VH-VL binders against Cysteine desulfuration protein SufE (sufE). Designs and how they scored, part 8

Target 1, 144 residues: Cysteine desulfuration protein SufE (sufE), of Wigglesworthia glossinidia brevipalpis (q8d2j8)
Amino acid sequence: MNKFIKKINFIKNFSSCENWEEKYLYIIELGNKLSPFPEKFRKNSNLIPGCQNDSWIYLIYENTKKIKFYGDSNSLIVKGLIAIIFILHEDLKLSEILTFDVKPYFNKLSLTNYLTPSRVQGLSSISKFIKKSARCLLIKEKIL

## First folded at step 23 (VH-VL)

Design i6 (from j5 with light chain T59E)
Fold by OpenDDE, fold request of step 24:
Structure i6 (fold): chain C 144 residues (1-144), chain A 121 residues (1-121), chain B 112 residues (1-112)
Amino acid sequence: as target 1 above (144 residues)
Amino acid sequence: EVQLVESGGGLVKPGGSLRLSCAASGFKFSYVWMHWVRQAPGKGLEWVGYIRSKVDGGKTDYAAPVKGRFTISRDDSKNTLYLQMNSLKTEDTAVYYCTREYYLSGYFDYWGQGTLVTVSS
Amino acid sequence: DIVMTQSPDSLAVSLGERATINCKSSQSVLYSYNNRNYLAWYQQKPGQPPKLLMYWASERESGVPDRFSGSGSGAEFTLTISSLQAEDVAIYYCQQYYTTPTFGGGTKVEIK
């Protein structure tokens, strides 16, 4: 499992960064905290379209009703961005992921203020992919 | 203090080759994208290409006029950026600047003094 | 590629007077997601490399005097020097970084 800081503490820490450089470094740090991505999940079906770097995401719905997030990328910075998105989805129910909007948090964190449009689009792609994966899991679990 | 120092410029014949270097200091070089921008004598600025940081995949891209002829590389252990220029043309004559991209923002916050490359018969 | 066009090519202004430089992009460099203009201004004094003046169209880089201001949005931008000083003699360039970076042709500012 990912050993991330709690969402509320992450928001506080990220917002306390003095400038984008500090945020950038923090993102890289978070990227290094991603759990190892199981190689068996490194399939084209888990490849995120629209990312500048090859990136993969896979969700596991456990019997405890908790969601386990796996992510990887050829870019450490993208790994960090994936980590942020995972943190933002902390403690959400599978059904809640379908309607969860990351944009207000991105704005609050000023995460997208210093990223190129292509990079921001990559973030959106990651979010969309997670929603798609969640929907598939809901169907599989016969919830939908 | 951030510093960028270009070197390697000089006179070369058309069809010749030259390698430029850019020594960086004052920041974590390995974490930033680096770019080359050139300026022909009495002309404006022209983007040449970039190399991504290793933490962002380390890929390169080039402007159309230099694609296939120029190669950008970096040695993070030496905090050095390189521009290998092959099959040089007279229109490649310019001052070549190395520039730092401000942490994936897309704009350039620091520039070197530049090094002059003259391609002439 | 986005084409950047500056006007005028050259500008002569008296000391203490306002200098206005225009920059136009062939397409909008305003990103709707974050409502930011991906435009920078650079100052290049004679015999020196370019220096960053403005980013995000209107944000001053650290150390840049208050007399410099950036305005505009979308595809039309303006750099204004409210009171031209002798040290402001330079060529000014706009640059978009919405996509692959491209520069304007530059505007030479001189003292009248």
Scores: ipSAE 0.867, ipTM 0.942, lowest interface PAE 0.6, mean pLDDT 96
Fold by ESMFold2, fold request of step 24:
Structure i6 (fold): chain C 144 residues (1-144), chain A 121 residues (1-121), chain B 112 residues (1-112)
Amino acid sequence: as target 1 above (144 residues)
Amino acid sequence: EVQLVESGGGLVKPGGSLRLSCAASGFKFSYVWMHWVRQAPGKGLEWVGYIRSKVDGGKTDYAAPVKGRFTISRDDSKNTLYLQMNSLKTEDTAVYYCTREYYLSGYFDYWGQGTLVTVSS
Amino acid sequence: DIVMTQSPDSLAVSLGERATINCKSSQSVLYSYNNRNYLAWYQQKPGQPPKLLMYWASERESGVPDRFSGSGSGAEFTLTISSLQAEDVAIYYCQQYYTTPTFGGGTKVEIK
């Protein structure tokens, strides 16, 4: 019973879409499958700066050594793009998240070829914020 | 088949108001941004404005000549786009087209047949 | 806003001959990140709404005859009809979608 799509299945499904319309609809579908965003974390500190829409990301350790990603947006397509970025970070440890480069995957999948320039800039903001969140979590580990 | 059908055009006195409707079918209306484009008789195409999907915040933007006078809205439960035109001027006389933006790409892949708005005393 | 300028304003071409329509933008509509030109062409036949013809400067919309081709990059673009047919009598508009959409003034194509 898997609630979230593994990286290999995402790449297969996305690559099998025949055109941008199918990819666009798939991106929205992926966003709809994100875990509900806990309202207690819907704060300005978790708001992605520089986005034209309201988008939130929150990273937290579960009761294990595993990192849980929460994300939401008031834009269907942005929520789906957040989901894709989360899929690309699947099974990464905190230290690996800090060094992970998502850009080669964007290029390989031609994810941005159909979006206006301002909409492409939003993807970079999401990726940058994930690294910021990971650095913040790492600092808390060293202090606590 | 994607279809866009405008209605509500007619003759209006300067300073008056009119509301246009655009009925959409054949696609997931709630997933796309919608635009209005107008064409004065014998003239070229002029972008009027857009509305994002409601889940994108429902934000609108307008061309300078109509900003403050025109309001775009949508009802996703009825697959309908609206253009409320207030304080109409004779230069607003045009055929008004409802258009679909191709999935955030920025160009318009489907157009309605248009509805004529005539503003004259 | 990006100003789009088309030339000529009108063009008379014999059946079967080549028609060439030019479009200039006041600034580049090429996005260096994805190397794409944000330019579309529309055809408006008499008494009809506009219809999408080309996008990304050179890609034809489905169902558009291959006698239509688009070329150019940056700020200068061309639409070519290699062998004009009677059904191609129309006004042709270019549109940039790099930013807020703007249209060229149109080019009317007629049979000579």
Scores: ipSAE 0.423, ipTM 0.805, lowest interface PAE 2.8, mean pLDDT 88
Fold by ESMFold2, fold request of step 24:
Structure i6 (fold): chain C 144 residues (1-144), chain A 121 residues (1-121), chain B 112 residues (1-112)
Amino acid sequence: as target 1 above (144 residues)
Amino acid sequence: EVQLVESGGGLVKPGGSLRLSCAASGFKFSYVWMHWVRQAPGKGLEWVGYIRSKVDGGKTDYAAPVKGRFTISRDDSKNTLYLQMNSLKTEDTAVYYCTREYYLSGYFDYWGQGTLVTVSS
Amino acid sequence: DIVMTQSPDSLAVSLGERATINCKSSQSVLYSYNNRNYLAWYQQKPGQPPKLLMYWASERESGVPDRFSGSGSGAEFTLTISSLQAEDVAIYYCQQYYTTPTFGGGTKVEIK
């Protein structure tokens, strides 16, 4: 029932926040809009490595050409960061996910200007894991 | 109108224990990291430790001089931060401040008035 | 841990004159990724808790008079009070938040 905000609307809304407090609360709000994480996919293979909070990502084809992103975390701020990264990947094909660079968007939005260095590294870990998950999905998919 | 009010300070003999409380109001306590910072009489500020927000997993970390002796906890239903101090030493004599970290940025935008802990024979 | 060193320990300045406080870190607190300096300044008046004055090295907290300014980058920073007033008598501390927080030793500012 939850529906991701479009990339262009996210950029507009995030840019219109007056200060870091508003952006911080908006990040948490975005995390609350993630679809419920299916418990059958809550496995160690879907855990994001290098994160002190338990966080999961799972990618699956919803139909033959559309990829569904599932994400969850026991940290609401990390869950919100996952949601932002998912928004930036909306409507990408598997091949596009493998090469997509989120860093220009982070820079444009000044998302990292208010985070400690360790938290900026956490965003990198999420992005790396999405690429790993996309490679795993490609391997499962036979090219026949 | 953010308020942080410490309590529980007092006189304790070396080797004793003491529990400090910090009552918080005027903000979403469960969303922020909380820290303890102490100041020995006539001395500078020394970071003691933190507890993460519940929404960020609630983990703690401590400065080396207090690690293993001090425990930080929080009760988000009461908007209260705690510092349990065990095996107290004369060197722990200080005013203890409760402070909040500005939304994951790492600096402290609000401080309590402090509570004095004296460790002496 | 990043060691923060302040100088001088004490500073006596005539009313209306400039006060300059220095802070040096043992390692750079400039993060090249976002080009920000992870440094804050606090003011502590007698009998009061510290109060946030500056963050990101040069940004003033809301309600702080514009006679306070911060400068510097990397490992060396300065807090300047352009025209000292009586209410500015306090101890000033720098703090890095690049890693686990550490504070400078403080600089006491007094009226001559």
Scores: ipSAE 0.420, ipTM 0.805, lowest interface PAE 2.9, mean pLDDT 88
Fold by ESMFold2, fold request of step 24:
Structure i6 (fold): chain C 144 residues (1-144), chain A 121 residues (1-121), chain B 112 residues (1-112)
Amino acid sequence: as target 1 above (144 residues)
Amino acid sequence: EVQLVESGGGLVKPGGSLRLSCAASGFKFSYVWMHWVRQAPGKGLEWVGYIRSKVDGGKTDYAAPVKGRFTISRDDSKNTLYLQMNSLKTEDTAVYYCTREYYLSGYFDYWGQGTLVTVSS
Amino acid sequence: DIVMTQSPDSLAVSLGERATINCKSSQSVLYSYNNRNYLAWYQQKPGQPPKLLMYWASERESGVPDRFSGSGSGAEFTLTISSLQAEDVAIYYCQQYYTTPTFGGGTKVEIK
């Protein structure tokens, strides 16, 4: 993200929104803050399966200790949901990403309370794909 | 203040075509999904179809009775929703409402006044 | 498609009396993940478009009088008008939004 927001500050800001309309607009704003997705990684292997929109995620080491999350979607709202999930994974090591559960945060924020079941499933697909991507990167780290 | 205003209704012969418009104001039209719902005279409400916001890919979907004959489109530069109706049947006679889905929640918080389409010889 | 069935088709109630409208879905519209019922109610007065009354089964839309209440869960729902007023004469529709939206057949409420 170009502006780095801590998980705690995100939760405060999101919780201070007075209604779903304000939350919806904030979600779009967060998506607009994502770093540009590198075109060389815009491949079918990085497409999130089970999404109604084309969405991509890619994880890479930016330096020896820091993981960079790239995400994009042809939907601004889905791109914003990706950004939220990235914020929730901030500062986690690869091993921690594998066990991290976003569901308690979604419940605390009442995020899924405003979406149809099919749209909630899209959030699950994003989280699942991040775990898959982290597994792949961890394997590369161990054998490199 | 949210407003939705339909136009373009009228009398048309079976097999004919008609295009309805819905002018929107008072909200970020490009951010929301829009639906058409119709009501035959003296009958209940029937969902016709939707169009996603263009920023969400602009996909459309339709109820079975109109699939292949009706096309929903939008022009975000004019804040306008359209319903192109082709191969019209007498069974398509109804008041047609445009309505806004409340930010991906699935229910409809604002409705237009409706425009009457009569399909008759 | 989830079929929505309303009862009764028509209801005559004296001013100030309680009106009860039932709505049944052919399958549950309760999503266990978020524990919400995907059910809305609309009021349609003569010559007017539908107006949103309730969403999530029991939450009132802004500006809706508190004499309107919604209850029920899963596949059976009720809209109650605790003290009928003259301006409440209308047709009331339920709608599920668990899947592709479908509406009940409507319940006409009249003054007895």
Scores: ipSAE 0.478, ipTM 0.827, lowest interface PAE 2.6, mean pLDDT 89
Fold by OpenDDE, fold request of step 24:
Structure i6 (fold): chain C 144 residues (1-144), chain A 121 residues (1-121), chain B 112 residues (1-112)
Amino acid sequence: as target 1 above (144 residues)
Amino acid sequence: EVQLVESGGGLVKPGGSLRLSCAASGFKFSYVWMHWVRQAPGKGLEWVGYIRSKVDGGKTDYAAPVKGRFTISRDDSKNTLYLQMNSLKTEDTAVYYCTREYYLSGYFDYWGQGTLVTVSS
Amino acid sequence: DIVMTQSPDSLAVSLGERATINCKSSQSVLYSYNNRNYLAWYQQKPGQPPKLLMYWASERESGVPDRFSGSGSGAEFTLTISSLQAEDVAIYYCQQYYTTPTFGGGTKVEIK
């Protein structure tokens, strides 16, 4: 399981970066902190569409009602972006993921101020994929 | 201080090949997308292509006029960007600039002095 | 590809006078998500490489004099030199980086 900094601390740290370069480096650092992606989950069904780099996401819903997030990409920077998204989803219930909006956080962090539109779209794709995955899990668990 | 220094330009005949180099210093080269931009004599700027950083997959893309003929590569251990130009045409005559993209922003904040490539019979 | 069109091709302005350069894109380079214009301006003096002047349409690069300003949004942009100086003689290029980068044709600014 991913051992990320707490959401609140991440927001503080990211916001304290002096410029985009520092944020960029921090993103890379976060990418390196992603847990290893299980190869058994590296399937086309877990491939995120619309990303510039091949990226995979898989969610595990445990009996404890905890959600484990797994992500990987051929891009370390994308891995970092995935990590950010995972951090933002910290402590959310599975049902809450369906309505969770990352955009306000992206704005707060000024994350999308320097990224190209295609990269921002990639972020959106990741978020959408997580929602889709969460919905599937809810159905599987007969919650929906 | 960020520095970019191109080299390798010269005179070449049509159909010939040439490899340009760009030596980078003053920043973490391996983390940055690099681009080539060219300028024909007395003409405007034309984007040639880019290579992504290794941390972002290291992929390349090219402008239509050079696609299939030009190859961009990089050696991060040497902080060097390359442009391999094959099957050169007279219309490829230009000053070639290496330029740094500011960390996935899409704009170019540093440029080299350029190196002249002349393709002529 | 987004086509960038600059006007005029050349401009002669007296010292101390205002120089205005226009740049139009074939489609909007304003991204609604972040409300930013993906447009840059470059200055190229004779025998020199291009130099970044503006990014995000109106943000001045460090070291750029205050007499330079960028304005506009969407598909129409303007670079203004409020008081032309001798050292401002150059060709100016706009560039969009909303998609695959493309440059305007350039505007040559000279002293009248």
Scores: ipSAE 0.872, ipTM 0.944, lowest interface PAE 0.5, mean pLDDT 96

Design i6 (from j5 with light chain T59E)
Fold by OpenDDE, look of step 23:
Structure i6 (fold): chain C 144 residues (1-144), chain A 121 residues (1-121), chain B 112 residues (1-112)
Amino acid sequence: as target 1 above (144 residues)
Amino acid sequence: EVQLVESGGGLVKPGGSLRLSCAASGFKFSYVWMHWVRQAPGKGLEWVGYIRSKVDGGKTDYAAPVKGRFTISRDDSKNTLYLQMNSLKTEDTAVYYCTREYYLSGYFDYWGQGTLVTVSS
Amino acid sequence: DIVMTQSPDSLAVSLGERATINCKSSQSVLYSYNNRNYLAWYQQKPGQPPKLLMYWASERESGVPDRFSGSGSGAEFTLTISSLQAEDVAIYYCQQYYTTPTFGGGTKVEIK
């Protein structure tokens, strides 16, 4: 679905950036690679609370047990951040998403070193929302 | 080389209006937040407001003393930042600086030379 | 808004001597998530715009001489000029960017 680079390669690329400016530009690039967000999913129920910009996330659980991630924002930089979070969640099972912690990766990537606290909190909100969505899917699929 | 050049300052009467411009060059202007900071004669620095980059929603915010009177805008096609000042007060007298925020970091790494705005009867 | 308070308002230091400027914030500007202090220092020489000296409390901007150093954490910060030079005559400002940016009142550094 999302034509993202693999997690391991993303980590390498992001870590190879020489400065925050390069990382910033790379984030924007990743944002542009998000799959189009279906308008039917642009509902208040999918609106992420606590973000500086209106942002939406929707997860689809397919019969193949594959999770499709949809995200969008009025901010391209936020779209990029969403993309990063999606990349970090690649190949995780629904149950694994519930306990997945993005912070170690953010630290490893130094992603939050130049972001304002408000922006970092936004990232946390996105992560929390994904967990919430995953939980709902687990219940819906009678797995949980 | 990053450059910021303010213009448009001058003498204006209380209640008057003035529009400042800031010409930017040497960087991807459309990707950065821009701020206005002013400095009254012999006084310290005072944040006036900012405009976000278009890629980050393009929203604006202002300091309480200028809210409702000042408007920040930008023309990315011209690499220009603007400050529309209406209902000017004597206390608005200051050198006005445009400054670049370093890519959402919150600190200002480049400043223009400033342009003086004098509000006097 | 976070209130920034600098001290002293002015100081005169002999050439080659240490200059110390203090900055206090009304609340901590240390973010626990990344353990960074959202504090910058600026230098403004007479007739010139401010110039960024320090960010993240202690990181020197490119081109800033080694005699400039920033220290502190939380709500107490210090800018130190280890050996004052003639070209260091200026007003120095601290600024927090933990929230909506606010500046200290400035400290005027002169040669004694």
Scores: ipSAE 0.829, ipTM 0.931, lowest interface PAE 0.6, mean pLDDT 95

